# Designs tried in a protein design chat: VH-VL binders against o27280. Part 74

Target 1, 266 residues: o27280
Amino acid sequence: MDSMNVPEVLEIKRIVEESESVKTFIFSWDFRREVRPGQFVMVWDFRDEKPMSVSLIDPVRSEIGISIRRVGEFTDRVHGLSEGDLLGIRGPYGRGFELMGRDILLVGGGIGMAPLAALADEATARGMRVDALVAARTADELLFLDRLEAAGVNISTCTDDGSCGFKGFAHERLLTLEENHDMAAVCGPEPMMFQVMRILDERDVPAQLSLERYMKCAVGICGQCCLDDTGFRVCAEGPVFWSQELSRVREFGRYRRDPAGRRVPW
Below, E stands for the ipSAE of ESMFold2; O stands for the ipSAE of OpenDDE; V2 stands for 0.75 times the mean of E and O plus 0.25 times the DockQ between their complexes.

## First folded at step 3 (VH-VL)

Design e20 (framework fv_libevitug)
Fold by ESMFold2-Fast, scan of step 3:
Structure e20 (fold): chain C 266 residues (1-266), chain A 122 residues (1-122), chain B 110 residues (1-110)
Amino acid sequence: as target 1 above (266 residues)
Amino acid sequence: QVQLQQSGPGLVKPSQTLSLTCAISGDSVSSDSAAWNWIRQSPSRGLEWLGRTYYTSKWYNDYAVSVKSRITINPDTSKNQFSLQLNSVTPEDTAVYYCARVLRYSSGFDIWGQGTLVTVSS
Amino acid sequence: QSVLTQPPSASGTPGQRVTISCSGSSSNIGSYYVYWYQQLPGTAPKLLIYGNNQRPSGVPDRFSGSKSGTSASLAITGLQAEDEADYYCQSYDSSLSGYVFGGGTKLTVL
């Protein structure tokens, strides 16, 4: 019996309000089931099931955390739950991040900071120096700043409106930061990740990027699961990919697909 | 897919306000993935960026230092368009004016309007 | 007047290789992507190269871009008569907090 493919009904142990629209739900977890930063779980509210990134991995306390942004009917229902309520969890799924070198750069946009927060914890625990570029539209939408600071992370912020840190986009802010990193990890909107990847490639910094869209393929029902020119299947190897893999994909960062499968600019 | 269509007068008198409009089709002026720009071109100054407007949780405007005191760029969500107003024009403001789109995470202008020649003279 | 410097003119014959340079500083090209635009007479500029060296859909592979330090270059191989146009480079400048353009290069196909 593979427990990874059967939902386990877990009690919500604690809820952390990260912002007006984002909450982290914390559960007791049996770490005989390995969980790595960059992986996700399927969350079941006994009506619908949706993929969510793991944002906290704490084997010492035997806890995992799942950060959920309120964007629709499912997430609205889950946000209405309280400590002591039950959710179904299965997984984890997907390929996690790999840590290399001494100095790491994290670049996160919006909810993309969720898997990067878990990675920051692991990197700092391994004695790595961690710089994080946290991007959002406004200061109120920046996520995990207190947690990153508590972990000893060097934080740079970027907001579209300039309400916190650099005024502008993540890639514009990145150009003003130090070039000296052994690797980078990036998670956020695909156009942001494309621009950031290009800068890191110019600096010869190997990067790992997490494709948020991959999480729809978690149960293996995605018929396509394929990136454009390479025939590369995100379900087979993802959601985390090295920049050298994504640099060969014409679709990445340039257009998305509508429900009919047609190319639409970002 | 995305098209920008400009309208406005071709002749403006010195000291008056230059006013142009750019109509958007195939995208929304309030799209949080785009910024909407005005650029002008003259033989003496070449291509010159004037400013942009964009929407995230609210509207923002950025203006080039050279025109900041005289320029206003306004979106109109009901008509899916954005406008340029440049006050107190002089003959040095004579140029072809373009509206153009920048995608949120790009520093390049991927879609341009057709251009409007504006002459500042009697 | 332009922040980025281009030669005012360039020329070539059909089938030849032509290169157009664009030079700036650490506050612009040295730190930011370079974009190239082709402008045919009587038309708006058209995006030709983005992100230093990438082509939009529909741009022939005869066009390529490169960047080194504070300078960028547009190369056109197998020059064709229809390539006769004005070419502009563009970047972002951190000291100006805005977009900057080159002065333009008029390419003549002889």
Scores: ipSAE 0.007, ipTM 0.427, lowest interface PAE 13.7, mean pLDDT 83

Design e21 (framework fv_libevitug)
Fold by ESMFold2-Fast, scan of step 3:
Structure e21 (fold): chain C 266 residues (1-266), chain A 122 residues (1-122), chain B 110 residues (1-110)
Amino acid sequence: as target 1 above (266 residues)
Amino acid sequence: QVQLQQSGPGLVKPSQTLSLTCAISGDSVSSDSAAWNWIRQSPSRGLEWLGRTYYTSKWYNDYAVSVKSRITINPDTSKNQFSLQLNSVTPEDTAVYYCARVLRYSSYFDIWGQGTLVTVSS
Amino acid sequence: QSVLTQPPSASGTPGQRVTISCSGSSSNIGSYYVYWYQQLPGTAPKLLIYGNNQRPSGVPDRFSGSKSGTSASLAITGLQAEDEADYYCQSYDSSLSGYVFGGGTKLTVL
């Protein structure tokens, strides 16, 4: 626990280009520090530190992977790095996904497919039947399709523009899929997750959702990373929540917080 | 706080082009979180969705089959607005025209413009 | 001519319960959420119900929605004079790849 609070400087072993805007950075990892799908690490570029979900967990090769979308100054700098360069890694942190039953549904939007790809690997290794609904705005933004296919996952795609698979949003596609899942795991833009959660609740499918929220404290010491009425701190009690927990949060899927913490409609 | 303000002519002659604009305040027309829609309403046909424009990595348009051959919806990022052009109008195109927003991961119209009555007659 | 079917009119007296139906098919209501709008004379439609049965902030709790199979309904309890308006259901249709509306119901408060 103590060692997780100090960044360890690790060499970038391999970089995989997932798309024009997404790269996976792969590091050697000592699995005496267990990492589970749904957990995150703090990535330090020696200027700034940002939370990133773990997208690859490979104890056989002793590797972890961290998938990063280019969205701002920090991520632009990290995308400029090469194999052999160094990053600070602190963690893992947070509550990971729990697997239950035999049939599992994964619903991922954009970069939200990253932690779900790690979960898919674990679920298929356990002999579970995995259906993945992979959603993005365009075909070029669909992530991890080759990796999911290699793992034996049953893949459905949807794109807003219809360039791959179903034309429409994840929740619209979900309504046309079979209702035979023991659990679901969902990660992506918050409005998508809210719509998906509503459908899964109606079908009595227990769902786990991975939340992105403004975080400044990886250990949860700062109370400012709270959800609405529940008082949850995402970095301490999340990022993975059961749908029962999120259904009580009025702002989930309806409002976001700006950098100052003020409510803004999605 | 997000508001849509429509402008355009109230009278158009048959065979001409109907042109309307919708100015957006409190949000960006190029926001990747929303699609910008045109809907019309007539007593005989009720509410009809005409089409939408939205930005991801580039601009996309979707149009209702009934108007697809005559309709163009264009964004203007410099003015933060989007427009409707409907070619070869007939009296059957007489309607109140609304612009409206759909948030990306939803299927409902949460913000509407005030509406513009367009009469197609000589 | 509308894709979704609503009764053209409904009526009630103050304090009563009124229900407005909306019928579709497997390509729309059977597969997608239903939304309801209230339109007062001279105004744009206003969202009343989203996600079959959810109310936006500011909508009174006497408005409720439900959906079963390929049909949906809007219920108004404790009917008030101010509820006199046109009501429209809306969904998405996969065969049309677009949004679809009901024909509208004119609610008269007697």
Scores: ipSAE 0.007, ipTM 0.485, lowest interface PAE 10.2, mean pLDDT 84

Design e22 (framework fv_libevitug; at its last look DockQ between E and O 0.01; V2 from the best seeds 0.00; counts 0 for: pae E 3.6 > 2, placed apart)
Fold by ESMFold2, look of step 4:
Structure e22 (fold): chain C 266 residues (1-266), chain A 122 residues (1-122), chain B 110 residues (1-110)
Amino acid sequence: as target 1 above (266 residues)
Amino acid sequence: QVQLQQSGPGLVKPSQTLSLTCAISGDSVSSDSAAWNWIRQSPSRGLEWLGDTYYTSKWYNDYAVSVKSRITINPDTSKNQFSLQLNSVTPEDTAVYYCARVLRYSSAFDIWGQGTLVTVSS
Amino acid sequence: QSVLTQPPSASGTPGQRVTISCSGSSSNIGSYYVYWYQQLPGTAPKLLIYGNNQRPSGVPDRFSGSKSGTSASLAITGLQAEDEADYYCQSYDSSLSGYVFGGGTKLTVL
């Protein structure tokens, strides 16, 4: 087997509580295994294995960070772990974000800000001007604001309940923002991404969107991460897709699939 | 353990080309995680970034505006090195020249070569 | 001369606290991370602080960095004789499309 496809058991070096429901788990990482923003790893808790996006890439300290929202049984167990506890990590896998131009817009909803926080660091390192639209249901769920500010990112916020920033959805806030971007990177709930993609397409802004689908093998063999009507495998051809690629996918923004492959409403 | 080892002449005549080489050990010049830089230091200008070379899907260069018309930085993947050429030098180009790695995701110059004093004099 | 402005010198007595300022603009420190380097005589600069306030492994915690607006600061507490060196701040500058350094501060331990 390829050594990249076997989980490496790693000690949790540090835990950062990003919100009441989101923690970042930090591990030592050998950067001979290169990692790019937008790629994912498979996290194994010795019972189940789930894909998670990399949110921190720090080659100076030889560390990566993986941000995990508590949403179910697997993530509840992982959130119960402490520094010094063990997790298995496979990867990285998938296609990351590609940077272009000098002005980038990041649009993140909830935990979707995790890979975008990593991308913001790379973009500022290349001298890009970075604007970020950070969305959540409530102020307490807005993620990575201090980190983005430290990176020099120009932040706009929106919350469903209006507790911080614009009251409303990310795509509604986007309509009120400046349109001067060379590209955009989008990650969050799929209905949000669909609406944001439509606006960016109308503005003729090249956009890359990061999708979440059920994954088992993470290397494109098992077929569990396929998108309807195209045969694209999220784990191999994605998780980051250009908006033009997604425009051919009828399921995008309309439904999702559970681990058994059944269509379920968003 | 990553190390950068510089080589090249320490004396260059005015109007000639300054040429230095930086050999990389413990890393690859084509690494997606790094960019390879030249920086010089003089009493009159202090530390001055000159430019870089790096690989993603193809080779890129960035050059400081102050030297852009005279500078070339080339990778050599077969020898795992990168070079500096600075054309049409004057005595104002006298400096200690450093090669350095920048880690792309942190923008830190974390590894520096030993430095090469280059004197431009007749 | 330098894009980022540092005082040319600073001094302190052993055990004291000293700070070194670095002043820039919205095109550099205001938009990008700040880094600090220590340079001993006859040697290359050594990374001391990255990402405004992060220390690499092996750098003692008596060195700290901060950033506010278009200015940054390096603080050294418990000053020791071996801290006598030149210190440089560094950032990226969008108007120059490149990395920029401060003019350096010669720290003397009295």
Scores: ipSAE 0.401, ipTM 0.765, lowest interface PAE 3.6, mean pLDDT 87
Fold by OpenDDE, look of step 4:
Structure e22 (fold): chain C 266 residues (1-266), chain A 122 residues (1-122), chain B 110 residues (1-110)
Amino acid sequence: as target 1 above (266 residues)
Amino acid sequence: QVQLQQSGPGLVKPSQTLSLTCAISGDSVSSDSAAWNWIRQSPSRGLEWLGDTYYTSKWYNDYAVSVKSRITINPDTSKNQFSLQLNSVTPEDTAVYYCARVLRYSSAFDIWGQGTLVTVSS
Amino acid sequence: QSVLTQPPSASGTPGQRVTISCSGSSSNIGSYYVYWYQQLPGTAPKLLIYGNNQRPSGVPDRFSGSKSGTSASLAITGLQAEDEADYYCQSYDSSLSGYVFGGGTKLTVL
């Protein structure tokens, strides 16, 4: 019996309202089971199961946090839960972020900031300088700003409508930043990530990017999260990829596959 | 500025192959940030996407189901252009043919060629 | 026979507001972004709206797009003589694995 593949029923310890559409669910966690920023867990509400990134890793409090955006039926149900309610959690799965160097740039869009927030905590704990470009459609959708600030992260904001920070897209804001970093971690909409990756490549900044795909098994068996045409499984070889890996991925920035296997263009 | 310049014959006989070329200026056919498309327009069928070619570490093609068995879109990096070949044409293939660019992170045809009327007639 | 359905014609007088509808299904507009093109006589289509409601550079703000459910709409306020053209909506269809267009709407400025 592989304990990693069996959902553990956990009580929601706390719920943090991050935004109108995003909540962070906090659980007690046995850290004998290691978890890294960038890894994901499968969240089971006893009806359906969805992959979610870990957004908080707190060994001191023996807690993890999972940030969930309300986007569909499953997440609607989860968002209806209260502290004390139960969820099934299995994992963690996937390849997380690797930290290197002294200066790191985080570029996140929307809920993509979830894994990056966890990475920021680790990076700052290691004494790294962390710059974060936080992007969203509107100011009210910007995530984890207070948390990042408290951690000592240098934050730059970007909003599509200009309601906060730079008016425009993350890659446009990035073009205005002159500083280079030892590495970058990127997570958000693929169009954003693609443009950001190109800029970082031109600047010779090593970059890791976290992809989102439909996942069913989370253990690299079903193939539902395979990337064209490399055969990379997002749940096994990812979700965090290096830029040079993604440069080989046909569908990156172009399309994803829906549960039926059909192409979904960006 | 990015421009697309089309060339090719405007008359093709039935059962023959329709061939057109689209020359790219201001961008590269091998850019990993773009897909290069062919679209046709006719009164009977309206605007119809035919297919594309694009480069991501290697060359790829996507074709519309309606013409998949007859269509070939090829890049020419040496000339920075891409071509359309449509085999076994019929009068139903009579249309104005356009080449167009789609940015990788978009589904918009943001740059168009001038169009080429191709008439299929005996 | 076009995948997306548009009214064949629309008309308005200068200064008026006109709306062009584009109807699709869950496999296209319901799931993907909608784009709009303006085509002047004898010319190639020109991108007018991208991402449902975004205007490229050079497109006047009197043009706006919206999407709801499986339908989209192009609105033109302050109609001008130069707006007389054919307008096409465009999206992607997962069932066809390809880009799809509307049948086009001929807009006449009276």
Scores: ipSAE 0.043, ipTM 0.655, lowest interface PAE 2.3, mean pLDDT 92
Fold by ESMFold2-Fast, scan of step 3:
Structure e22 (fold): chain C 266 residues (1-266), chain A 122 residues (1-122), chain B 110 residues (1-110)
Amino acid sequence: as target 1 above (266 residues)
Amino acid sequence: QVQLQQSGPGLVKPSQTLSLTCAISGDSVSSDSAAWNWIRQSPSRGLEWLGDTYYTSKWYNDYAVSVKSRITINPDTSKNQFSLQLNSVTPEDTAVYYCARVLRYSSAFDIWGQGTLVTVSS
Amino acid sequence: QSVLTQPPSASGTPGQRVTISCSGSSSNIGSYYVYWYQQLPGTAPKLLIYGNNQRPSGVPDRFSGSKSGTSASLAITGLQAEDEADYYCQSYDSSLSGYVFGGGTKLTVL
């Protein structure tokens, strides 16, 4: 829709410091435009526009939140903004997560916990049992633990350096968690997601994975360049994919594309 | 657990095809979690990656620009091995040739074959 | 010629710290992870460090890696005689669309 493609200029209502490198920007939102966990918006600072996952969906307060990690020029500028400043927001876009069953597993790495935090809120509101495996390099990079705890989520943590919870990687921790789940949702670095997906496939747990790199393609920006090795247009179906869909994507977990279209490893 | 065992001739004449094989044990050549690589080592060029083969829905190859016109890397699922063919060899292709694995979630060559010295000489 | 630059040799005495450098550019080390390999005479290279600074199981904690900008370093503390070997760095290069290696450093334990 044309109305979906016009940026609305919104005031930053609140900024939450999630960590040294991550902030959540909160805006008033008119929920006549539905937003689902796993969807993203385009954030416009009046110079550049970048896709950002929605990390908070609160119809009671009429608010959405967008969590942004400081990784480059655009995000550095946005991190310099204050409450009361303006950003352009358009969307939401993309396919959101689907909830099924009664017991679900969330596996998040770093900023990948952002869309999963919104999903956890919806799942717990529906009375589902939610187990979350929160992974990061160090304790300081674990995100949304207080929010997940407040929602009644059963939390497991792991850090590469052992500074919080299990010492090791998300997939290594997952191997020590033997409980069956009706579904899983996974978001984080692609190598982590690939390893987690394989374990869940072997356990016959249907998994949904969110690929941040396909968010622009989901709005049709990159067009035909988003084809997998079977001719499937991943950009039209993203950013959330079922594990069965991702098993056919040649580059998932092996390499990414640079701006020139060349393959580069992780 | 996983081992790579190389075989092939150690002497090849100029203009002929260099052919080596790498047998895999403890993993499948068609495992979608691994890529199977050829790397060579000479005193003048050091370690040089040549290319790989891997399976994801179907078979794929990547080749280094320097050898792309002369190289073929092929899997053999029935024998659980993969091979290197390098056409039109010159004395500059004299090197120790290694096969090696890269896991899908890594760019590390985590297991290596024993190496095969190939001399290109008349 | 190697794409990544290493000193051809390095030396130290037992118990000393030695550092081996690996220099690249924005198209390789500046953008991608760095890996290190140890090669003992007559053997294949062995993975020593992955992901800039991680050790595989079985690699002594005397070995550590670091990366800053377009350069990486391998540090060996408490140098032992058995550390005498050739050391190679490795990364990926986006302009070549392939893996690239350093020229190697022969470490001599004096």
Scores: ipSAE 0.007, ipTM 0.486, lowest interface PAE 10.1, mean pLDDT 84
ESMFold2 (binder alone), look of step 4: mean pLDDT 94; pTM 0.951

Design e23 (framework fv_libevitug)
Fold by ESMFold2-Fast, scan of step 3:
Structure e23 (fold): chain C 266 residues (1-266), chain A 122 residues (1-122), chain B 110 residues (1-110)
Amino acid sequence: as target 1 above (266 residues)
Amino acid sequence: QVQLQQSGPGLVKPSQTLSLTCAISGDSVSSDSAAWNWIRQSPSRGLEWLGETYYTSKWYNDYAVSVKSRITINPDTSKNQFSLQLNSVTPEDTAVYYCARVLRYSSAFDIWGQGTLVTVSS
Amino acid sequence: QSVLTQPPSASGTPGQRVTISCSGSSSNIGSYYVYWYQQLPGTAPKLLIYGNNQRPSGVPDRFSGSKSGTSASLAITGLQAEDEADYYCQSYDSSLSGYVFGGGTKLTVL
């Protein structure tokens, strides 16, 4: 596992355009280095390094995929790259999702479906029943529906504007869905995750939640990755946490941190 | 199989420091999969959590508000143990003291030490 | 008083169902998972229920947990003599930034 501390320069093998703002970058991967759903890698464009969740794990093709949303200068530069161009990849880092029981509920918002798509593949390969609630602002921002369907996942959708599926937010849709799951995995904006966590807790469904916070550095040595109330470092100890541990964090669902480490509302 | 073994004096005078040690076997005190805790039990307060220590990249300590000004929990990686120091004790600190493990992402105390009765008396 | 409230005692006869309650507030049980421990005389507490309603390996299915709002319950069906013990609930409290326990319930098997 120690060789992950130095970036390896890899060729972009294939780019999949998931939406107008999201692309998946596919790389050849040596699966003698284990990678699990819920883990992330550091992506280096030879100027800046940013953490990105692994969205595809394909040992048959010897490929991993990293899905990136366009949100700033780094991601704009990476989106400008073509097949054959090079990126530095370091990792994987973090604890992946743990699977338990016979059935699992996935709840994903926007780009948060990326790590959950990889989890769906593993859960179905393990023989679990998988239900997925896929949420986005509009139909165009719903991600990985074809992959989930191909994997045999039972899909429910919701959009804020009603352009696909239930009109409303993920937690509102969840209230109308059947309650019987051994566990859940949740990834998306923190306000969505907080509301979903509360409902799952009331249903006695243990949940794992993946935090995608603003990060300025790698491997948990900087303060921006720290959850103050518990001393957890998202990039070292996360990004996946059990719901009762996130309930101990006063900031969860309420505040995030800017580059200076200041708390700002969602 | 993980086991916790406690040691330390069972009698402490008021105003002195209470000191206990918990030796770990079957796991590492610096394992990133666990947090190491002190809990006490008395007739007046029942079960009371005192604090925890754990390692992930660096050491972290969390302490209960009720004892925060008087308590220190220290890991010792060379001996695979962790200790409790509680300063300025009073008769109210008379209790059975337990060390216990919490697994990462859980709030369950899944492994407990045998317990040490500490009496604070002149 | 303890932060979580339990009845100080409960009793039953062999074969009966006994329920032990645990009451809290929005800062603890209302927001966090509940755990239950069994303590036999002269021994350390033993984890009996985690995550509101899950049993560790080796715990008989006669023991079950539930949670509703700011309260939780431990149910013991088919009560047996060896179930005579003290039972404690536990959660986390965000206002105290720490783990909190109930006052304990002494269960007597008549």
Scores: ipSAE 0.006, ipTM 0.418, lowest interface PAE 14.5, mean pLDDT 83

